# Designs tried in a protein design chat: VH-VL binders against q9nrl2r1430to1533. Part 131

Target 1, 104 residues: q9nrl2r1430to1533
Amino acid sequence: GGVHELSAFEQLVVELVRHDDSWPFLKLVSKIQVPDYYDIIKKPIALNIIREKVNKCEYKLASEFIDDIELMFSNCFEYNPRNTSEAKAGTRLQAFFHIQAQKL

## First folded at step 7 (VH-VL)

Design t18 (framework fv_erenumab)
Fold by ESMFold2-Fast, scan of step 7:
Structure t18 (fold): chain C 104 residues (1-104), chain A 122 residues (1-122), chain B 110 residues (1-110)
Amino acid sequence: as target 1 above (104 residues)
Amino acid sequence: QVQLVESGGGVVQPGRSLRLSCAASGFTFSRYGMHWVRQAPGKGLEWVAVISWEGSYKYSVDSVKGRFTISRDNSKNTLFLQMNSLRAEDTAVYYCAKGTRLYYSGFGMDVWGQGTTVTVSS
Amino acid sequence: QSVLTQPPSVSAAPGQKVTISCSGSSSNIGNHYVSWYQQLPGTAPKLLIYDNNKRPSGIPDRFSGSKSGTSTTLGITGLQTGDEADYYCGTWDSSLSAHVFGGGTKLTVL
C-alpha cells in the first residue's frame, strides 16, 4: 500500500468503527467472557488489530485488507448462531462493508 | 458430492424473458456467496452477477444492470437469474459458481455447474 | 477488449514446460488476488490456482501461479495431452466494480 491506499483503508476502518453495528468487532473476544471461543475460532481478529495494521502500512493489496475484514465477519458467523445480536449486527455491518469495498 | 446443476436455458426471441435456476448439493449452500458467469459461443468467460451468502448484497456488470436480477432461496438450496429484455448479445452458456470463501463472495470461484445454454435469436 | 491481456494461444510438446501470462493494471491485478481457471473442451471451468499461488485440493503440483506487480503467470510443467484446454486468469477490478477475466489462452499439446 501507498499513501493513497492507506488513506482509503483508514477512512473505511474509521467508518466501520463508528457504525452502530461495530460493537461485537471493536476488540478481540474475551476468553473470560467466552471460554470456548478460541477452541472454535483459529484466526481471531478485530477492528483494533486491522486499524493498527493499516496505520503500520502492512496491507500491500486491497484484497489483503478486505480478506482481514471478511475474516472478522466469517468468525462472527461461525461462532454466533444466526439469531443472536452479534450475528445480526455482523450481517448489517458486512452488507455496509460490501458496498464500500466495491471501490477498493 | 459437491455439485451445481443449472436449468432454464432455451431459445427465445429478443425482448423476451428467461429465469435460470441453479440447484446446489453436497455443501452448505447458505454459507457461500454465489456467481453467474457466461460464455458466448467461441468466446471467453464473462462475469455477470454475484449474491452474498444471506442474499442482501447483489451486484451485476453494467451491461445487464436493470435487465438481470440475481436472487437465491437458501431454504431450497437454489440460485436464480431472472433475465428480462434479452438481446442477441446475451446468447451464451450460463454457469453458476460458488465463491471460495465461507460467508464471502469474493476471491474466485471453486465449484462450477455444467452450464445451461441461452440462445436469443429472431 | 478484455481488461486483462493473455496471449491467444501457446503450444508445446508432451513433457515440456509452458508459462501463460496475464497482464492488467493497478485497479485489478496490481491490487487484488488472482485466480486461474482451466476449461477443457466442452466442459465447465475448473479452479487451478487461487490467492495468487495456492492450489485447491486435487490440483497437481505441476500447476503453479505467481504474481508480480500488475502481471501474473500460470506455469505448467510435465505437459500432458489432457492439458489441452483454454486457460483464464481472473480478479476483481476496482474501477469497474466487477470481477474480470482474461481473454483466455488456448494451450495446444503437439
Scores: ipSAE 0.831, ipTM 0.929, lowest interface PAE 0.6, mean pLDDT 94
Fold by OpenDDE, second read of step 8:
Structure t18 (fold): chain C 104 residues (1-104), chain A 122 residues (1-122), chain B 110 residues (1-110)
Amino acid sequence: as target 1 above (104 residues)
Amino acid sequence: QVQLVESGGGVVQPGRSLRLSCAASGFTFSRYGMHWVRQAPGKGLEWVAVISWEGSYKYSVDSVKGRFTISRDNSKNTLFLQMNSLRAEDTAVYYCAKGTRLYYSGFGMDVWGQGTTVTVSS
Amino acid sequence: QSVLTQPPSVSAAPGQKVTISCSGSSSNIGNHYVSWYQQLPGTAPKLLIYDNNKRPSGIPDRFSGSKSGTSTTLGITGLQTGDEADYYCGTWDSSLSAHVFGGGTKLTVL
């Protein structure tokens, strides 16, 4: 179970990163570029952080992994209006994730 | 119980300065953005300023920029509004208000103080 | 002259339903959560609705909020005499980097 889940998490993160709409999510938002971001988003997260957690086997349950991914999208939709490129990318990537997550 | 208590209001002449304080209790003050909102006599609500939970950013309405400064002391659970170069149009009841969402400063205000009155007149 | 537009007044008899509209633009209501505030005569404002349609604890379900496009609506059913107050919509405006309120609506219970 655990080893197989880890591999599944790794694979999913790879697929998310490779997706065309992953660009808003690859790294944490720069405080310099977006000065107010961290005053709005308390629990910042990005795919590189999630990948690191996977590599360190910090996820014991699939739900924990899914929660972090959902948090990532939630942050995006909380900060970005729906008509922005970031939000649109997030919507598409989230749809992709939801399909892939069904395999977990 | 969440409480906000404003103080520091009074009657001042134009051009003078006044410093308002807001004492917060009943919640973790350092985790919420805080606002100042004012209401001129017989008028509607006018947002004045916001400060983030850790004070990393501040916004204010254009009419007070350069004159008013919002600040906070999280160790004392106190919000401040330094008002300089006061004008007659600054006359209002000033409310401090707590942000509705944890660590978020862009949404509404769920708790309001009773207000403190500032009167600017010659 | 408020950024958000409300009717200056509405009125209805006890027990009836009333709605208060609030119109804005894409830079405010269109892209941000809206709150509604109730201000009873001689008192400080009180949060009535947040996040477009959520009620804080203690607010009865006869108060409701809805949002569509660049407009929001406060609904009050079973109108009571104690509901006579001023009501304000509010939200963040990204173009102004400021919180904005409507002009307020005076609700009179006939």
Scores: ipSAE 0.020, ipTM 0.708, lowest interface PAE 6.9, mean pLDDT 91

Design t19 (framework fv_erenumab)
Fold by ESMFold2-Fast, scan of step 7:
Structure t19 (fold): chain C 104 residues (1-104), chain A 122 residues (1-122), chain B 110 residues (1-110)
Amino acid sequence: as target 1 above (104 residues)
Amino acid sequence: QVQLVESGGGVVQPGRSLRLSCAASGFTFSRYGMHWVRQAPGKGLEWVAVISWEGSYKYSVDSVKGRFTISRDNSKNTLFLQMNSLRAEDTAVYYCAKGTRLYYDGYGMDVWGQGTTVTVSS
Amino acid sequence: QSVLTQPPSVSAAPGQKVTISCSGSSSNIGNHYVSWYQQLPGTAPKLLIYDNNKRPSGIPDRFSGSKSGTSTTLGITGLQTGDEADYYCGTWDSSLSAHVFGGGTKLTVL
C-alpha cells in the first residue's frame, strides 16, 4: 500500500529530527515554561506530532505533510523575534527542509 | 475574471530552445501551485511540470528532466517553461494550469489556459 | 500506455446514464485524491471533479465521482449531446513524483 509514501515522509522527518537546528521543534512548547505561547499561536504543532501522523497514515497527499511542516515554521516565526536562537534555527532548518522535500 | 494566457509557442528545429510564458489574472497568483500540461496531436493529456506557490518545490516528468525548467515570477503574475534541446516528441499543445492548492499536488487543476502550440520539425 | 487505465470509448443515448472507470495502483489512486476532466473538441480541459467526489462551482450535479481502493469512477446522468467529449482521470503518483492522467475516454452521445 502506502508503504512507499510512509517511508519517504518517515525518512524526511528523521532527517529533520537529526538536524542540529531541530531543538525548538521536537515537541510542543510547554505552557508552563512559555505561558503566552498559546495566546498567540492558535494551531500548535511539532515534529513528534507530525511523525505520529505519518505512522498513523494520516497524510494522503505530500502537500498535507508539507503544510504541517510549514505550519510549524510559520508558528516559530510568528512567536519568536528574528534575532532569537529559535528563529535562527527555524530559518536554517526550513532551508534544509526545502532542499530535502524535493525528494517527495 | 480568472484567466491564464499562454504565449511563446512556435515552429523550431530539433535541438533548439523555446521559452513559454503564462500570464495570470483575476486571482492571487502567488498563493497557488502552477502546472504545465501538454497534448500531442491526437493524443491524451501528459503532465509536464509543477512549481509550488513560492517556487521552492519543482517536479517534472522524467522525459523532460535536464531539458525543461519551470519557473515563476510572482511580482509579474507569470509562469514560465524554459525548453532546451527540443525533440520531435515534444511537439504538442502546451497548457498552463492552476492547482487548487498552494503546493505541488492535490485537488486538481481548476483553471486552464487555451494553450500554445509547439512544433519541433526539421 | 498510461499509468491509469480508462476504457477508450463509451456511448449512450440522450437522457441515459454512463459510468467511466479509471484504474491505478497504491502509488497513485490508492493513496491520493482523484480529479476528473472534460475536454470538448478543440478546447482546453475543464475540471469536473476534484478530491474524489467534489464539484467546482458551475458543474451540474449530473456529474459525480467516487473512489474505491485503487479505482475511481465518473458518473454522468441525464446525458446531453453537449456532454460528448474526452474524459480524463488524474492524480499524483508518489513512486514517480509526478502527476499522471488516464489515457482518456471518448464519450459519444447518439
Scores: ipSAE 0.006, ipTM 0.611, lowest interface PAE 11.1, mean pLDDT 88

Design t20 (framework fv_erenumab)
Fold by ESMFold2-Fast, scan of step 7:
Structure t20 (fold): chain C 104 residues (1-104), chain A 122 residues (1-122), chain B 110 residues (1-110)
Amino acid sequence: as target 1 above (104 residues)
Amino acid sequence: QVQLVESGGGVVQPGRSLRLSCAASGFTFSRYGMHWVRQAPGKGLEWVAVISWEGSYKYSVDSVKGRFTISRDNSKNTLFLQMNSLRAEDTAVYYCAKGYRLYYSGYGMDVWGQGTTVTVSS
Amino acid sequence: QSVLTQPPSVSAAPGQKVTISCSGSSSNIGNHYVSWYQQLPGTAPKLLIYDNNKRPSGIPDRFSGSKSGTSTTLGITGLQTGDEADYYCGTWDSSLSAHVFGGGTKLTVL
């Protein structure tokens, strides 16, 4: 914990945002474009929200940060069929996250 | 009922190979991370390896890297551990265990098999 | 050589309470969720506590977990002979990039 560990969360969020497979996760799903999303997904989250929480120092432990990132992936896999571009991007980005998160 | 059943253990000489299997039933196997954990006779628990729900993330403890490979076949609800170049220090009961979180394998294990015994001896 | 330190043994009489400690560092308990496992003689481990203080379905409330800083404790009240077992704490360790278990604590109910 402390300022240096919060900086590690920012570094990882930046790496996730820059990843080629981040596009489904950058912002919340549009209710206008995907009307049934919020009927199925009860705890929506996206990288812009997680980054804001990092910047406001709302994560005190690695487990709290990991929980929000994993909620984001879990929402993706619950909503999107496995053969969609979204689910495939999520699978690759989650694997990347798991490797990076080993050091958190 | 949620169940894991290990098989494939046995007695082998150093340098030989074994492949352990773990048959899963009673839950959606393809949605959970899976672990191998071992326990040497009279000793404590030692984590060995993990594989993500879809199989793209695999990780193992340093002492088995390059020798052990974790894999899964989601169409058959089966987890595997390929164990090559076995050493006396690998002698243990090997447990198959399910991660407790949907789509995430980074934390603890809620369902365990009964274990299969691997003895490496000359 | 366990990175998580548990006392090797603890003992108490039936009906009493015990606390089993598990001490680590910021790279493990200090930053990650802790689980506790019970292993009865000759059996596979059983998840007793997850996410520091949550009980799986079927685990009675006389078992409790808590975490403070880099340490965690398992509390057992109303001890029964059937509680004689080895107890292990476990968590992720970021410096080792591995799941780690404590060395185990043997609980004897006499």
Scores: ipSAE 0.708, ipTM 0.914, lowest interface PAE 1.4, mean pLDDT 93
Fold by OpenDDE, second read of step 8:
Structure t20 (fold): chain C 104 residues (1-104), chain A 122 residues (1-122), chain B 110 residues (1-110)
Amino acid sequence: as target 1 above (104 residues)
Amino acid sequence: QVQLVESGGGVVQPGRSLRLSCAASGFTFSRYGMHWVRQAPGKGLEWVAVISWEGSYKYSVDSVKGRFTISRDNSKNTLFLQMNSLRAEDTAVYYCAKGYRLYYSGYGMDVWGQGTTVTVSS
Amino acid sequence: QSVLTQPPSVSAAPGQKVTISCSGSSSNIGNHYVSWYQQLPGTAPKLLIYDNNKRPSGIPDRFSGSKSGTSTTLGITGLQTGDEADYYCGTWDSSLSAHVFGGGTKLTVL
């Protein structure tokens, strides 16, 4: 049901935020710190945005929620080379997410 | 064909409010950032504000902060500019413009409306 | 004053080449894609160049854009009388969190 899915989304977002490898994803990339980021990434997203969407009940389907999370990781891997700390953190966090998402 | 049509311009006294609208057609409105740009008589282009495709993020030029608010209704393919506390220096042709890049509006505009004239005069 | 700097005017005869410069800083042109706009007299602006050097559909190849460092240049070859217009450069400024335009350049065809 919708209420249970919403709760599941909330819990999963909390777990993602609390994860040690969440630091690249907590908020949108700064245009000042990373000037060329938005030349490459067209649909920026972060955990704080996803959390807000969850709180506003904007996700009607689990697939919509999953798509936003996957977009977040896709953006990370598109911009960051594999050997960067951000990409490595993203790889680990995504693996964690894939495990937890099985519960949705 | 992509089309933008502004409306709501007029002559107002200083301190008054005005709300501009921009009707969009010919493209998926909800996938593009939208801009307001103005041009004072005989002057150059001045960027006023941008709103992201979902409306989650808004930016505006310093001179209008606290007075102007950009918004959109994606269900109606309409862009808005609420202008409060109008000043003489706000007198200009106001253009709505479509961001050229899908989902991102930080760069240029590929389609412009014909503009609507706002005159602030006592 | 405009954040981006353009010459106020340029002129040339038909058939000649003209260039219009636009200078900024690292927070705008240096780190972001630049667009150029053409505004014919009494009309709304039209996108001429985007992403530094790309032409939208319908823009002839005699219009070109280039970027180097914190500056960009619009080139027009085979100048025509119909090219007489105002030209503006524009880009995002990360320090201001705003889009910025140049002051505009009036092109006169002699």
Scores: ipSAE 0.012, ipTM 0.669, lowest interface PAE 9.1, mean pLDDT 90

Design t21 (framework fv_erenumab)
Fold by OpenDDE, second read of step 8:
Structure t21 (fold): chain C 104 residues (1-104), chain A 122 residues (1-122), chain B 110 residues (1-110)
Amino acid sequence: as target 1 above (104 residues)
Amino acid sequence: QVQLVESGGGVVQPGRSLRLSCAASGFTFSDYGMHWVRQAPGKGLEWVAVISWEGSYKYSVDSVKGRFTISRDNSKNTLFLQMNSLRAEDTAVYYCAKGTRLYYSGYGMDVWGQGTTVTVSS
Amino acid sequence: QSVLTQPPSVSAAPGQKVTISCSGSSSNIGNHYVSWYQQLPGTAPKLLIYDNNKRPSGIPDRFSGSKSGTSTTLGITGLQTGDEADYYCGTWDSSLSAHVFGGGTKLTVL
């Protein structure tokens, strides 16, 4: 059901935020700190934005929620070389997400 | 005034090691990524390595991988380049340069040191 | 052999305009901000242009940068004798995980 699904989204976002490897994803990248980020990434997204969308019930399907999460990781891997701390954290967090997403 | 001062250059034989230092002043050193760039005599600029502001991210040019290590001590406002197994082709003026906070240099390298000369010769 | 390609040399008379091209690929210029550097004889490089077309403080507006596709161009108007130097383009290359420079262009003021 929709309510249970939304609750599942909320729970999953909480688990992602609390994960040790969530630090690159908690909020949008600062343009001041990373001047070329938005020149490269055209669809920026972060966990705080996804959480807001969940809270506002903007996700009608689990696939929409999953797509945003995957976009978040895709952005990370597009911008960050694989050997960076951010990319490594993203890899681990994505693996965690894929496991947890099975509950959706 | 932002200033970078390299030191540690010299003449060494092939196979030897050398450690370069770069003393930073006039800005919050720990807030910026730092680069090493070298220039062989009469040649163009060659990027050598970058280290992020906190030191967790490091990348270097392929020709020095396994031999050169970039590091920093933010408590001392100092950037380092450990050069092992030096080769003749490593002969160059080595510049330290201030970059952006993260690995990508959106602003480029806005401040350069005067350079320190490394000569590898038998 | 540089990843980014520049003309080896350009020349013009004082007061004239010159342009220096820099060509790369999608993995570097195509996806990343470009910087231009000036290196006067016997000195360290100095940043002229960053973020494709922005000037640092102290750089006169007769220096300009532009980017299109996988290429970038440095423009210098009102050429002065003091502009005689080597000029380098530079950017990050995501395929190499490295910063890359052009081969440099020697500007001679006639």
Scores: ipSAE 0.013, ipTM 0.683, lowest interface PAE 8.4, mean pLDDT 91
Fold by ESMFold2-Fast, scan of step 7:
Structure t21 (fold): chain C 104 residues (1-104), chain A 122 residues (1-122), chain B 110 residues (1-110)
Amino acid sequence: as target 1 above (104 residues)
Amino acid sequence: QVQLVESGGGVVQPGRSLRLSCAASGFTFSDYGMHWVRQAPGKGLEWVAVISWEGSYKYSVDSVKGRFTISRDNSKNTLFLQMNSLRAEDTAVYYCAKGTRLYYSGYGMDVWGQGTTVTVSS
Amino acid sequence: QSVLTQPPSVSAAPGQKVTISCSGSSSNIGNHYVSWYQQLPGTAPKLLIYDNNKRPSGIPDRFSGSKSGTSTTLGITGLQTGDEADYYCGTWDSSLSAHVFGGGTKLTVL
């Protein structure tokens, strides 16, 4: 049981959601609005899905939680060219996450 | 042929500085987090520092914090470790290592250089 | 002293199976993925196992990793003289906010 880590996961997800740079990550990319996204990204994920997994106690290890957050950022950088607003937001939010994740 | 090659080691007196370099080839350097790991003579491995794929996140072990600075130049496929105020206990072989995951700056190192030797002695 | 505890040495005969243990706590092995590294004398470390039990490309299947609670083991089957090396476990430690390695285990083939 990682109850203390689950509480820390919830706190960190809330901080990520409230961050100014979270806008590309709040929900899954729309297949209708961005039709080529799912041809390129094979494991889509977003903060709402990660938050649901935290609430359902699906993360047994901090590394599993960190892995899902890092997958979210990796998807962003794979799909979006580095100089886009999405990639720049992702870079700043990922740096914020890494500082917080030091304690997980 | 993925390779990392360290350079810049040598013999220096306590209190002096060295800058280590690590030249990367055979992979997209700018896509991976990079680490420095050291090993004192006859001792085990000690993690020193990490830098994220883009350079926006840097973190080092407490024993070197404020003395060592990790940096990278993605345009030149090169990782650096600036070592200031060197102490006898910094004597070690210094390895650079590539993180295991694309765009991840977490732990785990899948490619290692051959190491460069730093000897701090009077 | 090392945060992760390994036996300083192990010995095994050629062709046999050996296991190398690594013990930690809830802040490291109990909460994070583990890697294992092989270091031949005078050479750089080589990744054998990552994410507890996965092998990088080029690592033969006679090397295996296993994790249970706050401990992990490296298994080597079909032991060869070329396996004489130091072996290190490694993981993140939440309380230290640092990657930590075990103290290393010297494997001797007798």
Scores: ipSAE 0.704, ipTM 0.901, lowest interface PAE 1.3, mean pLDDT 92

Design t22 (framework fv_erenumab)
Fold by ESMFold2-Fast, scan of step 7:
Structure t22 (fold): chain C 104 residues (1-104), chain A 122 residues (1-122), chain B 110 residues (1-110)
Amino acid sequence: as target 1 above (104 residues)
Amino acid sequence: QVQLVESGGGVVQPGRSLRLSCAASGFTFSSYGMHWVRQAPGKGLEWVAVISWEGSYKYSVDSVKGRFTISRDNSKNTLFLQMNSLRAEDTAVYYCAKGTRLYYSGYGMDVWGQGTTVTVSS
Amino acid sequence: QSVLTQPPSVSAAPGQKVTISCSGSSSNIGNHYVSWYQQLPGTAPKLLIYDNNKRPSGIPDRFSGSKSGTSTTLGITGLQTGDEADYYCGTWDSSLSAHVFGGGTKLTVL
């Protein structure tokens, strides 16, 4: 029963990674390229970290997995103004996630 | 301070409509999912509907699907519940409640309004 | 009939400890965060516990939550007459795509 849950998380992360709007979320924001990011964002996260947690069986509940994905989107909207390409990509990818996540 | 204030309740006949409003203040309304929860006289809490922080993702209990529509206006810090084709079993106090996070999953509801009463009777 | 099962009532004397149980299934408590709510007579519900075992600011530490498998428990120590209220568990249910509440437990302190 837990294998099915973890497989569902892996499938969803793969679909998120493959989505055209995943580019702001694939890996952690570079401190060198965006020096103020880590002054503003206290709990940084990205799809590569979430996928690693799925592969290590670190999520015990669907809510924990959903929480990490939502943290990723929350960080995007906190740092990036609404009119940026990052925020627009985040809005579309989050909507896609909500559709996929409804059965988790 | 942080508060939610419901309005729009009243006494209506079966088959009619009401629109409930919930005015939010003291927190960043656009950062949280919002819920409607009802309680019939002498009964327990029954969840009605939820809307995500940006308004695109919505869920409702099956008994109200097609009749009730949840919506929000983030520019006005206001949550709405449009209730059509009202039935006697919709009689309840309706609470709006703030989710602890952006999303629909089983997170707590940490701020509640005082409720507005809807009575559906002939 | 509620998806989450609570005892309808529980009672104890002032100063005692009580536990209120809430039982569900893999689609709800087994897979999602659980919250607990207190409703005093004539008032709106108040959040006591969120994320299974965390207290909001202002909730005293005599209230505690725990979760094991498909069940969750609210613990109240040092009971006071002011704790007399209805208590509800709540969580998301993935099979229903809905938030669900338990049927409520009336706590009487005598």
Scores: ipSAE 0.059, ipTM 0.749, lowest interface PAE 6.3, mean pLDDT 89

Design t23 (framework fv_erenumab)
Fold by OpenDDE, second read of step 8:
Structure t23 (fold): chain C 104 residues (1-104), chain A 122 residues (1-122), chain B 110 residues (1-110)
Amino acid sequence: as target 1 above (104 residues)
Amino acid sequence: QVQLVESGGGVVQPGRSLRLSCAASGFTFSRYAMHWVRQAPGKGLEWVAVISWEGSYKYSVDSVKGRFTISRDNSKNTLFLQMNSLRAEDTAVYYCAKGTRLYYSGYGMDVWGQGTTVTVSS
Amino acid sequence: QSVLTQPPSVSAAPGQKVTISCSGSSSNIGNHYVSWYQQLPGTAPKLLIYDNNKRPSGIPDRFSGSKSGTSTTLGITGLQTGDEADYYCGTWDSSLSAHVFGGGTKLTVL
């Protein structure tokens, strides 16, 4: 771990946010727009939250960081049908993440 | 009030085709997955098929794959089940059912129609 | 033959409590929300419990659901004659990519 890992987490979050397929993940799902979302998703998470955790040095292990990212994708795939724009975006972004995560 | 009304049932010979319809009202049809469930006389419930809210993906029970096709017209708030190559074992009351979740298709059915009867016999 | 297993029948006297079990596997009950349906004689099924333990509007609190592991249980307290019906559990099965029902349980009110 250490500073290099934190920096790596920060960089990876930046890359995820800047990715074209990040739009479903930038912030938490609106309960107003999707009233039943939080009935299904019990551990909501988004890139802005993950970024905040990174900035606060809350990740002590790379595995913790990766777990949160994977949770984010898992939530997406749990709620969204496979062929939705959100799920498709998530699939592509996750693939990107998996490649980048190899550098951690 | 949420309401589903099935139609199109009837008596047909084996090998024939039949198309069921389900008219939906009282909710935003285009935002929910829709299901077909059937029940043979004196038997339990058997799930038949589901179609996603936008119709982009479909699943069906193995026994009807290649023969039955689920579809929907969101502009008309209507669900369809095209049944080809009908068999005697397809004889049942066919229910249209609304998914419980917005967009998601993987969970229960909160509203059911009264069903339409399909009888396949020689 | 059903993917989910229910007892074929249960019975009790009015006012008593009954439970109906439903057992499955990790690919269905283990990983997905369970619903229970009530089917009165000669009628279409009605949603009784969803998301393991939630009651739709209009369903009295005499009906309850619980889930543990790969099994779920429907509880009915203060049994009434009008509760005589068939009850089905149901959920999604990720291995089959299909919704699955139990075989149904006939509840008789003595």
Scores: ipSAE 0.012, ipTM 0.684, lowest interface PAE 8.7, mean pLDDT 91
Fold by ESMFold2-Fast, scan of step 7:
Structure t23 (fold): chain C 104 residues (1-104), chain A 122 residues (1-122), chain B 110 residues (1-110)
Amino acid sequence: as target 1 above (104 residues)
Amino acid sequence: QVQLVESGGGVVQPGRSLRLSCAASGFTFSRYAMHWVRQAPGKGLEWVAVISWEGSYKYSVDSVKGRFTISRDNSKNTLFLQMNSLRAEDTAVYYCAKGTRLYYSGYGMDVWGQGTTVTVSS
Amino acid sequence: QSVLTQPPSVSAAPGQKVTISCSGSSSNIGNHYVSWYQQLPGTAPKLLIYDNNKRPSGIPDRFSGSKSGTSTTLGITGLQTGDEADYYCGTWDSSLSAHVFGGGTKLTVL
């Protein structure tokens, strides 16, 4: 927590959104397009929701912010087989996140 | 039975190399980050390195950067630590350890091996 | 000097209670989850507490963890001679970009 750490969360979420591999994570998965998603994934989340939580100062500790980003990646790897474009994008974006998160 | 078994330790002169291995069984190795932690004789625990579940993210403590390389082979359920340019201060028992969280690289280690001893002496 | 500060030793009689402290800063305990480890003489460390206050399966409820601000404590009740060990706190440190451990506390059960 603190103003400086909130600014760090905002910077990182913006970098994630702008990354080429963010496309599977920008918004919640559509129930119409993927009907079984919400039967398998019990805690859905996406970058637009995390960004809103950052803007509302809902993350007080780095661990809380990291947990939500990690939940997003974990959901991706639980739902999508490893050889899919979604899982491959997720793997690259997660590696990028892990490097950036070292300083949170 | 969930277990980690280290091997590859020994006595070596300064400047030489060793490769440590850690064989995993009883859990889905490919879903967890893995760590190396060391303990010098009579001293406390010192974290050495982490590797992500798929191997793309690797990170090590500054004192071993450029000398030690962590790697994994998920098809063989094996973790490695390549140790080059060994120094007397690298003398320790080396433990491999499993991260507590699926697909995440931080926060705690719940399964530990029994350790393998590395002695660097002239 | 360790980044996380623990007392070097604590002691108490069988059946008594002890609390082991671990102090850090905002870059470690203040912002990240804490774990506690037990190391019996001649053995590998064993996880006692993770995510500040959770016990792994098989760890008895006489072990407890708590975190407040930049400090964390391990509580042990109903002390047994088999609890004689070194105890370590651990967490991530963002300024060092590394997992860090406390210097360890030797528990003696008299």
Scores: ipSAE 0.757, ipTM 0.915, lowest interface PAE 1.0, mean pLDDT 93

